# VHH binders against Mitochondrial amidoxime reducing component 2 (Mtarc2), part 22

Target 1, 303 residues: Mitochondrial amidoxime reducing component 2 (Mtarc2), of Mus musculus (Mouse) (q922q1)
Amino acid sequence: GTVAWRRTRPRRRRQLQQVGTVSKVWIYPIKSCKGVSVCETECTDMGLRCGKVRDRFWMVVKEDGHMVTARQEPRLVLVSITLENNYLTLEAPGMEQIVLPIKLPSSNKIHNCRLFGLDIKGRDCGDEVAQWFTNYLKTQAYRLVQFDTSMKGRTTKKLYPSESYLQNYEVAYPDCSPVHLISEASLVDLNTRLKKKVKMEYFRPNIVVSGCEAFEEDTWDELLIGDVEMKRVLSCPRCVLTTVDPDTGIIDRKEPLETLKSYRLCDPSVKSIYQSSPLFGMYFSVEKLGSLRVGDPVYRMVD
Short names: E, the ipSAE of ESMFold2; O, the ipSAE of OpenDDE; V2, 0.75 times the mean of E and O plus 0.25 times the DockQ between their complexes.

## First folded at step 5 (VHH; framework vhh_lunsekimig_d3)

Design z6 (from u41 with Y100F; at its last look DockQ between E and O 0.02; V2 from the best seeds 0.00; counts 0 for: pae E 14.9 > 2, placed apart)
Fold by ESMFold2, look of step 5:
Structure z6 (fold): chain B 303 residues (1-303), chain A 121 residues (1-121)
Amino acid sequence: as target 1 above (303 residues)
Amino acid sequence: EVQLVESGGGVVQPGGSLRLSCAASGFTFSDYALYWYRQAAGIERELIASITSGGDTNYVDSVKGRFTISRDNSENTMYLQMNSLRAEDTGLYYCAVGTFDWETGEYFDYWGQGTLVTVSS
C-alpha cells in the first residue's frame, strides 16, 4: 500500500468574552403557573431541570386535550409550586394545597393533547389535581397532564418547518425552545418607558443575566455558562401573556405589550417569522449539557 | 360551517406535475396563513408548505424548488403546484388553515378531507 499524506489542520481555539453574570434562574414546572427561583440547575437538551422537576413538563388542558394557558386563564400565574425530590406541592388563592407525585403510574391515561397547533402526548395526573384546577378556575372541567421522557416532544422541524437552518432540538410544553434568557438591563430600560413598572416574572425567562447593556443579549449567538454551551435559536416574540400581572392574575391586554411594540419590532427582513410581535429576550438551545448556577459568569464564545 | 375541499389529485409518473386546489366555504382565507400537509402510508401528517396572509411562502427542504404554494383571496382558494414529482411524494394531501394570534393566544385549526396523489411508474 501507498501512504496517503493529509495536511494537518490546526486546532481552532474559541475566545471567551465575558458579557455578564447569571443573576436569576427560574424553572416553571407547570406551563403558565408561577416559576420557582433556584440557585443551581441542570441543563438538558429539553430544558432546565432541578432534581426530578423539569421546566414546563406539566400543563393544564381541557378535557379534549387542548392546552390552557394564562392567556385564556390568567389566574394560572397565581398557582405556586414547591419543589421536592419526588413531589410537587401546589398552592393557589382560596385553595387548600395539593400534593402530587412527580412519578406517575405508567397505567395512567395518555392524552392526545394539542399545543399551538401541534399534537403532543401527556400522561394524566389523576382526578384529584384535575378537580383542584377545575375548582380553582371555575369555568369548565380541566385536567393536568405530564410529559414523559419516553414520549416524543415537539421538534424544531414541527415548530419551524420553514426554518430548516435551525439547530435540531425538541421541547415538551415550552412555547418554542429549551431555554429563555433576558438581561436585567433590558427590563430596566423597558421600565423607564412604562407608567406601571413590571417585573421579570411577566416575561418568564429561565436565565436572567446582569452586568451587560440593555438588549445586548439580542447579539449573543453562542454562550458558555458554567459547563453549559448554548446556541441562539430566535428572538422571543411577545404576546398578551406579558400583560398578566404575576402577583394579581389580572390581564391588562395592553401594557407592557404596547410599549414594547413601540420600539421592539423586528427588522423587516425577518417579519415573516415575527410579524407584528415585539421582541424581548432570546431563545436558546442547549448544545453541551451540564450545570449552571446563579453567580456564574456568562461568556460569549467568539471565533 | 367551515369546510375546506381539496381537488386535483391523481396518478402521475415520476417527474410529472400536478396542481392541487383548496377551496373554502364558511369563512374567508384573506386574513389567515394557509398550509399544505401530506400523509404517506403509516406516518404522521407532515407540513410541507405554507403561505402567509401577506403572501410570504415557506417550504420544507424536501419540496423546495419543486412545489409552489399560492393563494387567490378573491376566489377564496389556495393552490399547490407540484413539479418533478417523486415516488416519495405519494400520499394524501390536506389543506389547512390555522393561525396563532399572538395578541389573544388563541389557535384556530381547520382541515380538508384530503386528495390522493400517487406517483408510480
Scores: ipSAE 0.000, ipTM 0.207, lowest interface PAE 14.9, mean pLDDT 84
Fold by OpenDDE, look of step 5:
Structure z6 (fold): chain B 303 residues (1-303), chain A 121 residues (1-121)
Amino acid sequence: as target 1 above (303 residues)
Amino acid sequence: EVQLVESGGGVVQPGGSLRLSCAASGFTFSDYALYWYRQAAGIERELIASITSGGDTNYVDSVKGRFTISRDNSENTMYLQMNSLRAEDTGLYYCAVGTFDWETGEYFDYWGQGTLVTVSS
């Protein structure tokens, strides 16, 4: 029989300090499309999972395999996704709904895709949904692809070749890391500086934490949430995508990004990583797989 | 119940090759990273290879270039191709998966019973 061994890490009695509570959890099945709010999620080594749906395991691409995001097609943020049984239902303004199977036939074509200069594979979701996106966006021909867990993801070494100290993880179509976390307090702080208030959806986090101070998440190195252990990877550098209104699909290209640049620039010592991008939110890798729920306490693990 | 069953071990001469298999059940195989450990006589068990759910692989230096870890999610099976085997590779090889017990709040690694690899002339 299988023997369970307690990883006796010398339990340095890691003291747990509660730093907040999970207030929201979002999964984004399709990159740059609307998030799906969930009450519970599994955390895998490659990101969040709800049932058979995994965070950012679908992506819109051009016919040549290049990634398309809300940076290029802001209206993508208006595509809503409903999880029903073994299907994804997509809806968008002016479009009829389309239903996609979560599981694709193995016979579907695999494309070579490109994300931020890195190569990654994706299985074609079929002509019907391709035409749907093409008709919706009306700019050029598009395809929808799905990442298969049998495929090789993008590794930390490829994502950050100059940052050898980072933990090893792999991602499908997320930009940087498996998990993205932001506190409510940080958003409140930002909004005190804005004429037009923005909601959390502008920043597309996976986990939202309440009960902490503004930007306290910047200090969190190791977290325990539910039965999931997470380790900090990097701060989230923000780009023009944050200026896309999640309700209208209109891109401002200025706010809240300009405001963030005014007071959230990185330390000069890490400029090589973040350049001129302001920092808002934190990236985490999953060190111990498990599940978390809305309402779970967030603990900082301190040695 | 999580089950891991190793197979493929045996006696091989130095320079030879073996392919180990680990059949897994009781968890969503495709969502978990998996590990190969080995334990030589009188030595503490050591991690030698890992593979993420997405297929990213890592190796300890002593096996780099000689061992290849892979997985088949459709078959719930992980493999370890071992080439250019050396005497120092002799040991019990274990397949492992890390999980958390929410009832106890404890982290566990599940291990198989192991498969014996003996490299001898």
Scores: ipSAE 0.020, ipTM 0.290, lowest interface PAE 6.9, mean pLDDT 91
ESMFold2 (binder alone), look of step 5: mean pLDDT 79; pTM 0.768

## First folded at step 7 (VHH)

Design l1 (from u7 with D109Q; framework vhh_lunsekimig_d3; at its last look DockQ between E and O 0.50; V2 from the best seeds 0.00; counts 0 for: pae O 4.3 > 2)
Fold by OpenDDE, look of step 7:
Structure l1 (fold): chain B 303 residues (1-303), chain A 121 residues (1-121)
Amino acid sequence: as target 1 above (303 residues)
Amino acid sequence: EVQLVESGGGVVQPGGSLRLSCAASGFTFSDYALYWYRQAAGIERELIASINSGGDTNYVDSVKGRFTISRDNSENTMYLQMNSLRAEDTGLYYCAAGTYDWETGEYFQYWGQGTLVTVSS
């Protein structure tokens, strides 16, 4: 058997250029619910992790398995989550707190769920939390599901079947990619154009970067943050979810989305991906697993 | 009204060629990703080829090297050139146009009615 010696091309010493600093990190355990600010996070191939809790590995669904987001139920953004060693504590206005185990029994039912037209599985979190969400939202019966590593994620090929050039990755319940990044400067720029200023929570990023110019993040192809290497996947197309007030749960359906649409539209060559959606923020995949912290320098990796 | 109309299906011998067309109307064709699906008898519908607005193409392995997807934005038409056809290529072929809904943020696809391709000796 001729051992084809794969000539390891000498890894050209990539030059690092600092482009900013991590100013904030958020994990969103439950999709469309309130983010949890953390000082340190592990970055996995499927997204951010804090202890046993993974970013967007929980999701509210209808009884038929269809995804429910703040687009349909804006009040979801008011559900706060406290991370404990083995439990999640959920709180919402007018509700008693509920405590959920992070680890579910294997005997819990697995549902076939549908997210953005794609099928994905989710383990039922039980009747108690289902009733909790049902009582809170008061519109219909809901359930909470959890993704686990025994399940198959949504692949890039399925997410973007026409975009063969994209990196291969899998996600659970995130919309598009494992990591979402926005700069503070971009938010500042946006706010100069708005009558009513919005805060970063409107856009639900995982990583916020300070110390760069507005929309400089659009030019970042490869990043090193802490021990984590990331590669750009796509810009973040914005939808009506950005018009949900994170403090009140009220949906405006206009701002800041209309303002973004006025000056942040995509290039015509990529309209198949973004269409008329304005771009704000960047999606990244994780190329090298590791950890990052608030305060870490953000480096651009250049050949 | 949004319409996708497939044409070009028929009966062909193994090793033969067909060219499918999908004529689109009622939406901004150039802004959509385009897809060909097929469904064989007793089998679930499968994606076989796609092309984005920039012209980038993707194929499943079973059709790679044999099928070519293309688009003409001036005519609002998508094509599938099928060469070296095999018996296993028999099925109903669907064209689709996909986009993200700006208002809802949901992925949406328009579908044609399909055209039948039969490969038989």
Scores: ipSAE 0.025, ipTM 0.457, lowest interface PAE 4.3, mean pLDDT 91
Fold by ESMFold2, look of step 7:
Structure l1 (fold): chain B 303 residues (1-303), chain A 121 residues (1-121)
Amino acid sequence: as target 1 above (303 residues)
Amino acid sequence: EVQLVESGGGVVQPGGSLRLSCAASGFTFSDYALYWYRQAAGIERELIASINSGGDTNYVDSVKGRFTISRDNSENTMYLQMNSLRAEDTGLYYCAAGTYDWETGEYFQYWGQGTLVTVSS
């Protein structure tokens, strides 16, 4: 036979450079619905978690399992969620509140769903909440589904076969990655270019960072926040969903997206990933699990 | 209309070399990631090499070091140089081009008809 040799490489010593402070943490239990601001969170390999409530582990689907987002149904952004121990409480304009259990009976139907170019499963949350969303949206019959960790998640590598450098990770119903981050300074800069200013909530980040310069997060490769280490996956490309006003549920279809297109397009070398979509914010995978809090320093890990 | 046309397939002895070409039309070639897939008899089509819009390449382990993917954006043509060919490299080779639509969340991929490579055993 053949003889192979092994290389043992010492782990690199990493310099820590503080680049900012966590100013806000958001969890979005139901895709496209209102986020929940939290002061502390667990960071799992599948995203942020507060107790049993996980970021984007719920989504609204049509009866055939195709996802629906605020692109098709902008009023989804007005559905507010309160976290209870084992329950979610949902409220929306013109609706009585509804309460649903986080733990679903194993006998509930499992749907074959499709979102972000990949197949994924979801357990039906029952007829009561399905009727609630159907009555709220009124355009067709809708259902709510829940992911659980016994199901196969979606991986970025299957979406982007040409990008083998991407870390192996899975997500439930997030678009692309477990964690999404934007700086306050980037939003301030964007707002200087807009007639109608927008809030950070238009962009739906998990982590907001203060104390850095605009677009500095574009350069951040590896971060340490609290106990958590995370690594850049991709820049966040923006679409028409960014034009849905989170306070009114009205979709503009042009701004802030057109302004972003004027100065945030990608370098030609990565056009195969981003095409003509403007970039705003960063996606990260989780390399070391742990907890993080509002007020934690954000360190860039260099070398 | 998008078209991808492979050429350069044929019969070659083990240890030999072969160069495949894929001529493309109907889209902005430089903006797409390009792929070579291989399908052996009785097996599902497998990705073996890719090259993105910036020229970054990836290979599966079984071909790494033996195959080289390249692109010529001025001629809208992708190539696969195959060296040190083995019997297990026998199969139908497809070129593909893909891009992602972030607006809809859908991945678009175009396929050629394939070119046959046979490595004599």
Scores: ipSAE 0.284, ipTM 0.688, lowest interface PAE 3.6, mean pLDDT 88
ESMFold2 (binder alone), look of step 7: mean pLDDT 81; pTM 0.787

Design l2 (from u7 with N58D; framework vhh_lunsekimig_d3; at its last look DockQ between E and O 0.10; V2 from the best seeds 0.00; counts 0 for: pae E 14.3 > 2, placed apart)
Fold by OpenDDE, look of step 7:
Structure l2 (fold): chain B 303 residues (1-303), chain A 121 residues (1-121)
Amino acid sequence: as target 1 above (303 residues)
Amino acid sequence: EVQLVESGGGVVQPGGSLRLSCAASGFTFSDYALYWYRQAAGIERELIASINSGGDTDYVDSVKGRFTISRDNSENTMYLQMNSLRAEDTGLYYCAAGTYDWETGEYFDYWGQGTLVTVSS
């Protein structure tokens, strides 16, 4: 058996340049629900983790397994989540609090779910929480599902079949990538163009960075934050979800999306990827697992 | 009951034109992004055109300049004007309504049964 000696290319000493500071970290346990602010997070290959809770590992679905997001049910953004050691506590306007275990029995049913045209599995969280969401949204019957780490995630190949050059990663229920990052300066820039100012929650990032120039994050290819190394995947194409008011759950369907379209459209060369979607924020994959904290410097790794 | 019904397909010569229609019922038509897909024999279904609730349109390169997608919210109908048809345009054409008011083709709640377009000399 010819042992192909993988010549370890000498790791060229990468230079670190500080480009900002982590100012906020959010985890979204349930897709389209309210984010949880945390001071520290682990970054895994599939996204952020706080204790036993992973970013976007829960998802509301219809009974047939199709994904439900704030695009369809804007009031989902009003569901708040409290993290406990073994439980999630959910709260919403007009609802009684419900508590669900983070760890589910293996006997719970696994559903075939449909997310952005792709199939993915999800374990049922039970009838009680299903009824809770059904009663809250009042439109149709819903279920809550959890991604099990034993399940197969959505791969880059499936997410972007025409983009073979992208790094390989898997995600559960995130839209596109494990990590979503936006700078404060970019938000400030956007708000200079808006009549009604929007806050960062409109865009649901995992990491917010301060201390950089507006849209400087567009130039960041590789980042070191804490012990975590990240690599840029794509820009974040924005959709109607950005027009949902995170405080009221009311969908505008225009702003800030129209304003973004006026000056943040992609280069024609990458239109096949982003189409007519304006770009705001950056998607990253995790190349080296680790932890990061609010207040950590953000370094660009330069060869 | 939600329904999407395609019509307007048929046989046409190369260089010819067809207009497809998609009649929708059973849901709030104006709130949905709409899409045209096609599937040629032995090939996977592909997105070819989209229109969001605001009327913004997008096209794949292969149909750009030849096809025009439009919608009439008052009639709950979407259209695809196809000009300068080519043999490679032959296939089943499907209309879809997505949950997003955006032209990404990411998620679809509803699909039509399709209408056949055949371009042959």
Scores: ipSAE 0.009, ipTM 0.296, lowest interface PAE 9.0, mean pLDDT 90
Fold by ESMFold2, look of step 7:
Structure l2 (fold): chain B 303 residues (1-303), chain A 121 residues (1-121)
Amino acid sequence: as target 1 above (303 residues)
Amino acid sequence: EVQLVESGGGVVQPGGSLRLSCAASGFTFSDYALYWYRQAAGIERELIASINSGGDTDYVDSVKGRFTISRDNSENTMYLQMNSLRAEDTGLYYCAAGTYDWETGEYFDYWGQGTLVTVSS
């Protein structure tokens, strides 16, 4: 339903300045697992949706409800997901595929989960998929949980308690914001500095933009893409989890992170937010819902 | 080792006041954001107040104007002054301290064991 945290749009005339074109759209149904490339998507206040597939509405947890991180289980990046009718189909190396329903019985257990130091609920997806992940990862018992909109997500105030100036939004299992965006040019520039080149999937963006200069997205505040209006939250700080190779599931622990640290540290005026983390890509909240697609022009909104 | 110890809970009449404290040890107190949570019986914990390392505060709507969070970095202690208490304020009150490790992407969380506040007439 409609919540009071929706921001009021200014009524004065606005100018549009095209800054690029959408080149890729990715949805990551299960946190840490492989993304799904789509040609078009609905953009909700809690992130991207294509059909019944929603960005980071599923998460793997330990028996105690703590999120399983790619630092501990990097092979999660190799789990691929497809939507077939009203089911998710999961595939992973060395595993028979498994199918689970997207709509879960309301009687399934609701877990108290822990994600980046915050409590959040998740509905158990059943023993069959739990056993599947446990067999795949082999290190302990795991479960899969699903968020639904009857549950309370993590709000801006919980995510950024010291940054009261940020606009209100709410997320399920995404790290920090409903939408994550990077330009192709920023990746090309990064790759000129690396011995081993990396691909965009290391960074797990929802929207990839072509036709701009490297790091131009650092300056983008309000965007119009298709019918969707978005507003900048913060830059995306990068950690060692960015060093997991999406094709092999092997964690490097150094690159591309160390290279990013050499040229992407924040301005001293915002060091209290980012500390020593390098910045790569931008987080956005959704101000006006709608649809967007690959090939759409990306506009900055300018007063 | 890290410890957070709450005190100051008790039984009060509606409209009364209590002052909770949270004594901290084992970490650099001045660098952490600090939080008060409460948990009513049979309900999940809820964040009710926060104070960052710079002293900026935030509150949920239900306690604004009635509760005041503060910190004394020289005594490694956080406080919650609770005024105009209501029956709905009954519950266990937890202090927490948190920071984000940007290199690992993990939040560091420390929690107290809770102090009970009962508002009854």
Scores: ipSAE 0.000, ipTM 0.204, lowest interface PAE 14.3, mean pLDDT 85
ESMFold2 (binder alone), look of step 7: mean pLDDT 79; pTM 0.767

Design l3 (from u7 with A33S N58D D109Q; framework vhh_lunsekimig_d3; at its last look DockQ between E and O 0.12; V2 from the best seeds 0.00; counts 0 for: pae E 13.8 > 2, placed apart)
Fold by OpenDDE, look of step 7:
Structure l3 (fold): chain B 303 residues (1-303), chain A 121 residues (1-121)
Amino acid sequence: as target 1 above (303 residues)
Amino acid sequence: EVQLVESGGGVVQPGGSLRLSCAASGFTFSDYSLYWYRQAAGIERELIASINSGGDTDYVDSVKGRFTISRDNSENTMYLQMNSLRAEDTGLYYCAAGTYDWETGEYFQYWGQGTLVTVSS
């Protein structure tokens, strides 16, 4: 058997250009709930990880398995999460705290869930936390599910059936990609156009970058942060979720979304992807696994 | 009003050919990914072909090399050329147009009523 020696093309020494600094890192253990600020994170192929807790590996669902987000239940953004070694502690206004184990018994029921029209599995977190969310939201019965690494995630092909050129990756409950990044300068620019200023939490990024120009992140194709290599997937199309006040849980349905629509619409050439949604932030996939920290330089990798 | 209307179905002998059409109206056709589904008797509906807004095509293995999906954005029409038809290709064929609604965060598809294809000797 002729071992075809695939001549590994010498990896051309990519030049690194510093474009900014990591100023904030957020993990969102439960989709649509409050983010947890961390100083260091591992970046996996499926997103950010802090200890045993992974970004958006938990999700609130209806009893029929359909996803519930802050679009439907804006008060979800008020649920705060404290990370402990083996437990998550949840708190919300008017509620007693509840403690959840990070590791669930294998005997817990697996649900068929539906997320953005796609099927995905989730392990039930139990009746206690289900009742907790039900009591908190007071609209209908809810369950909390956890994605298990033994489960199959949503693939790029399924996420973007019209975009065959995109990188191959898999996600659990994130909307579109493993990593979401926004620059501070972009937020500053947006706020110059708003009567009421908004904070970064409105947009729920994983990584915030300082030290660059407004919307410079739109030009970043490949990044090196710490030991992590990332590749741009898409711009982040913004929806009504950006109009949920992270401090009050009140949905405005207008700002800052309308303002973004006034000056951040996509190029006509990519309208098939983004349609009329304004663009704010960037989605990345993880090409090389590693760790990054707040304060790390952000490098653009250029050929 | 959004409409997808399939046509071109009928009865054909094994080895024969049919061309299905799907006429679309009421939405920006060029922005959508387009799909052909089929449903045989007693079997779940299956995706058999797709064409994205960029013109990239994908096929299920059972129809690969025999079926060709295409689109005409100027006429808001999608086509399925079916060659070398087999008895197992018999079923109701549906056209669909899909896109992400970024406002709601949901993937949405419009569907036609279907057209019947019968392959029989």
Scores: ipSAE 0.029, ipTM 0.422, lowest interface PAE 4.1, mean pLDDT 91
Fold by ESMFold2, look of step 7:
Structure l3 (fold): chain B 303 residues (1-303), chain A 121 residues (1-121)
Amino acid sequence: as target 1 above (303 residues)
Amino acid sequence: EVQLVESGGGVVQPGGSLRLSCAASGFTFSDYSLYWYRQAAGIERELIASINSGGDTDYVDSVKGRFTISRDNSENTMYLQMNSLRAEDTGLYYCAAGTYDWETGEYFQYWGQGTLVTVSS
């Protein structure tokens, strides 16, 4: 049988519990490069978007298509990006500015790229910007590639093959999920434990929430922000990339990671997912598209 | 090709013992953390024991003191000694092997096909 009675019933009103406010919104157009703070953003099923610029739709690759991150090339965090309607303007220490069009010719080569052990495609952004990154990083030949929404992204089944209960989504070049969120209180608490204080930018969140208790976001399952509904994916496990200073491009390799390991390890019941990685911040998928802005209240939705 | 093959499952009365084995091939066994999971009907797989590449072990509360995980790197084999078995221990037992990818900062796992343990009078 079928549950015809349940299909015809009015749906119960969901309770909303305000848990904070959006204090900051970041978009990171090029993976590992400097983020851009914005006042308002659209939330698509593949992540945040401001105009034509999408979160982590660009990445630097080696000639063989393997991705490069700030773990291998920490100076990537110093590449700043200015958002324009049809162009990105890139700036880095010791370099002349370079401008590239957001819309690439359809004839540009599509590379088979490798990112976190998964295959994904990327359209070549041209020789000029490839040479620019190669000159900046100096260690080998690099190229810049761009994801296109007509391409197949990395799906939850490929990202988390043993976690069949997760809702379906796909991502371009973000590590694990379309949206990453951390509270200010969690950072304040971490900084009380550190000799050298760190900025939120070490952790590269898309959304920062104020007005809640430290680590309260660990308990949030479904959120409403503006018109956007989001659902928890997993906690964010942290690795040595978290130790790259966003202002200097210098990788510490110890802090803040060592301190996080002292108090942010997972419960044994979920060690299959997180192992020994410390947890800081939450990953979310976008369940209802829309817009959100700095200053919006953040609601937890309760059934 | 990576393979994990469980064996040693069977039927046992409450209070009895079983020893499960997981034979591994296709990867450098000593570099991997190893896990035992169990799955009862209608329930998600749950981690019950782990042993990292350095030999450190961990257990969920429901099996502490009754189950012992171990590894023999020379035989590419992991074991689970299960003592004082209870009816709620009935289920499919899976071995898994995983490693932290230091270049990406991401974790990857491989899975076995499972071996059935039934604890029944």
Scores: ipSAE 0.000, ipTM 0.176, lowest interface PAE 13.8, mean pLDDT 86
ESMFold2 (binder alone), look of step 7: mean pLDDT 81; pTM 0.787

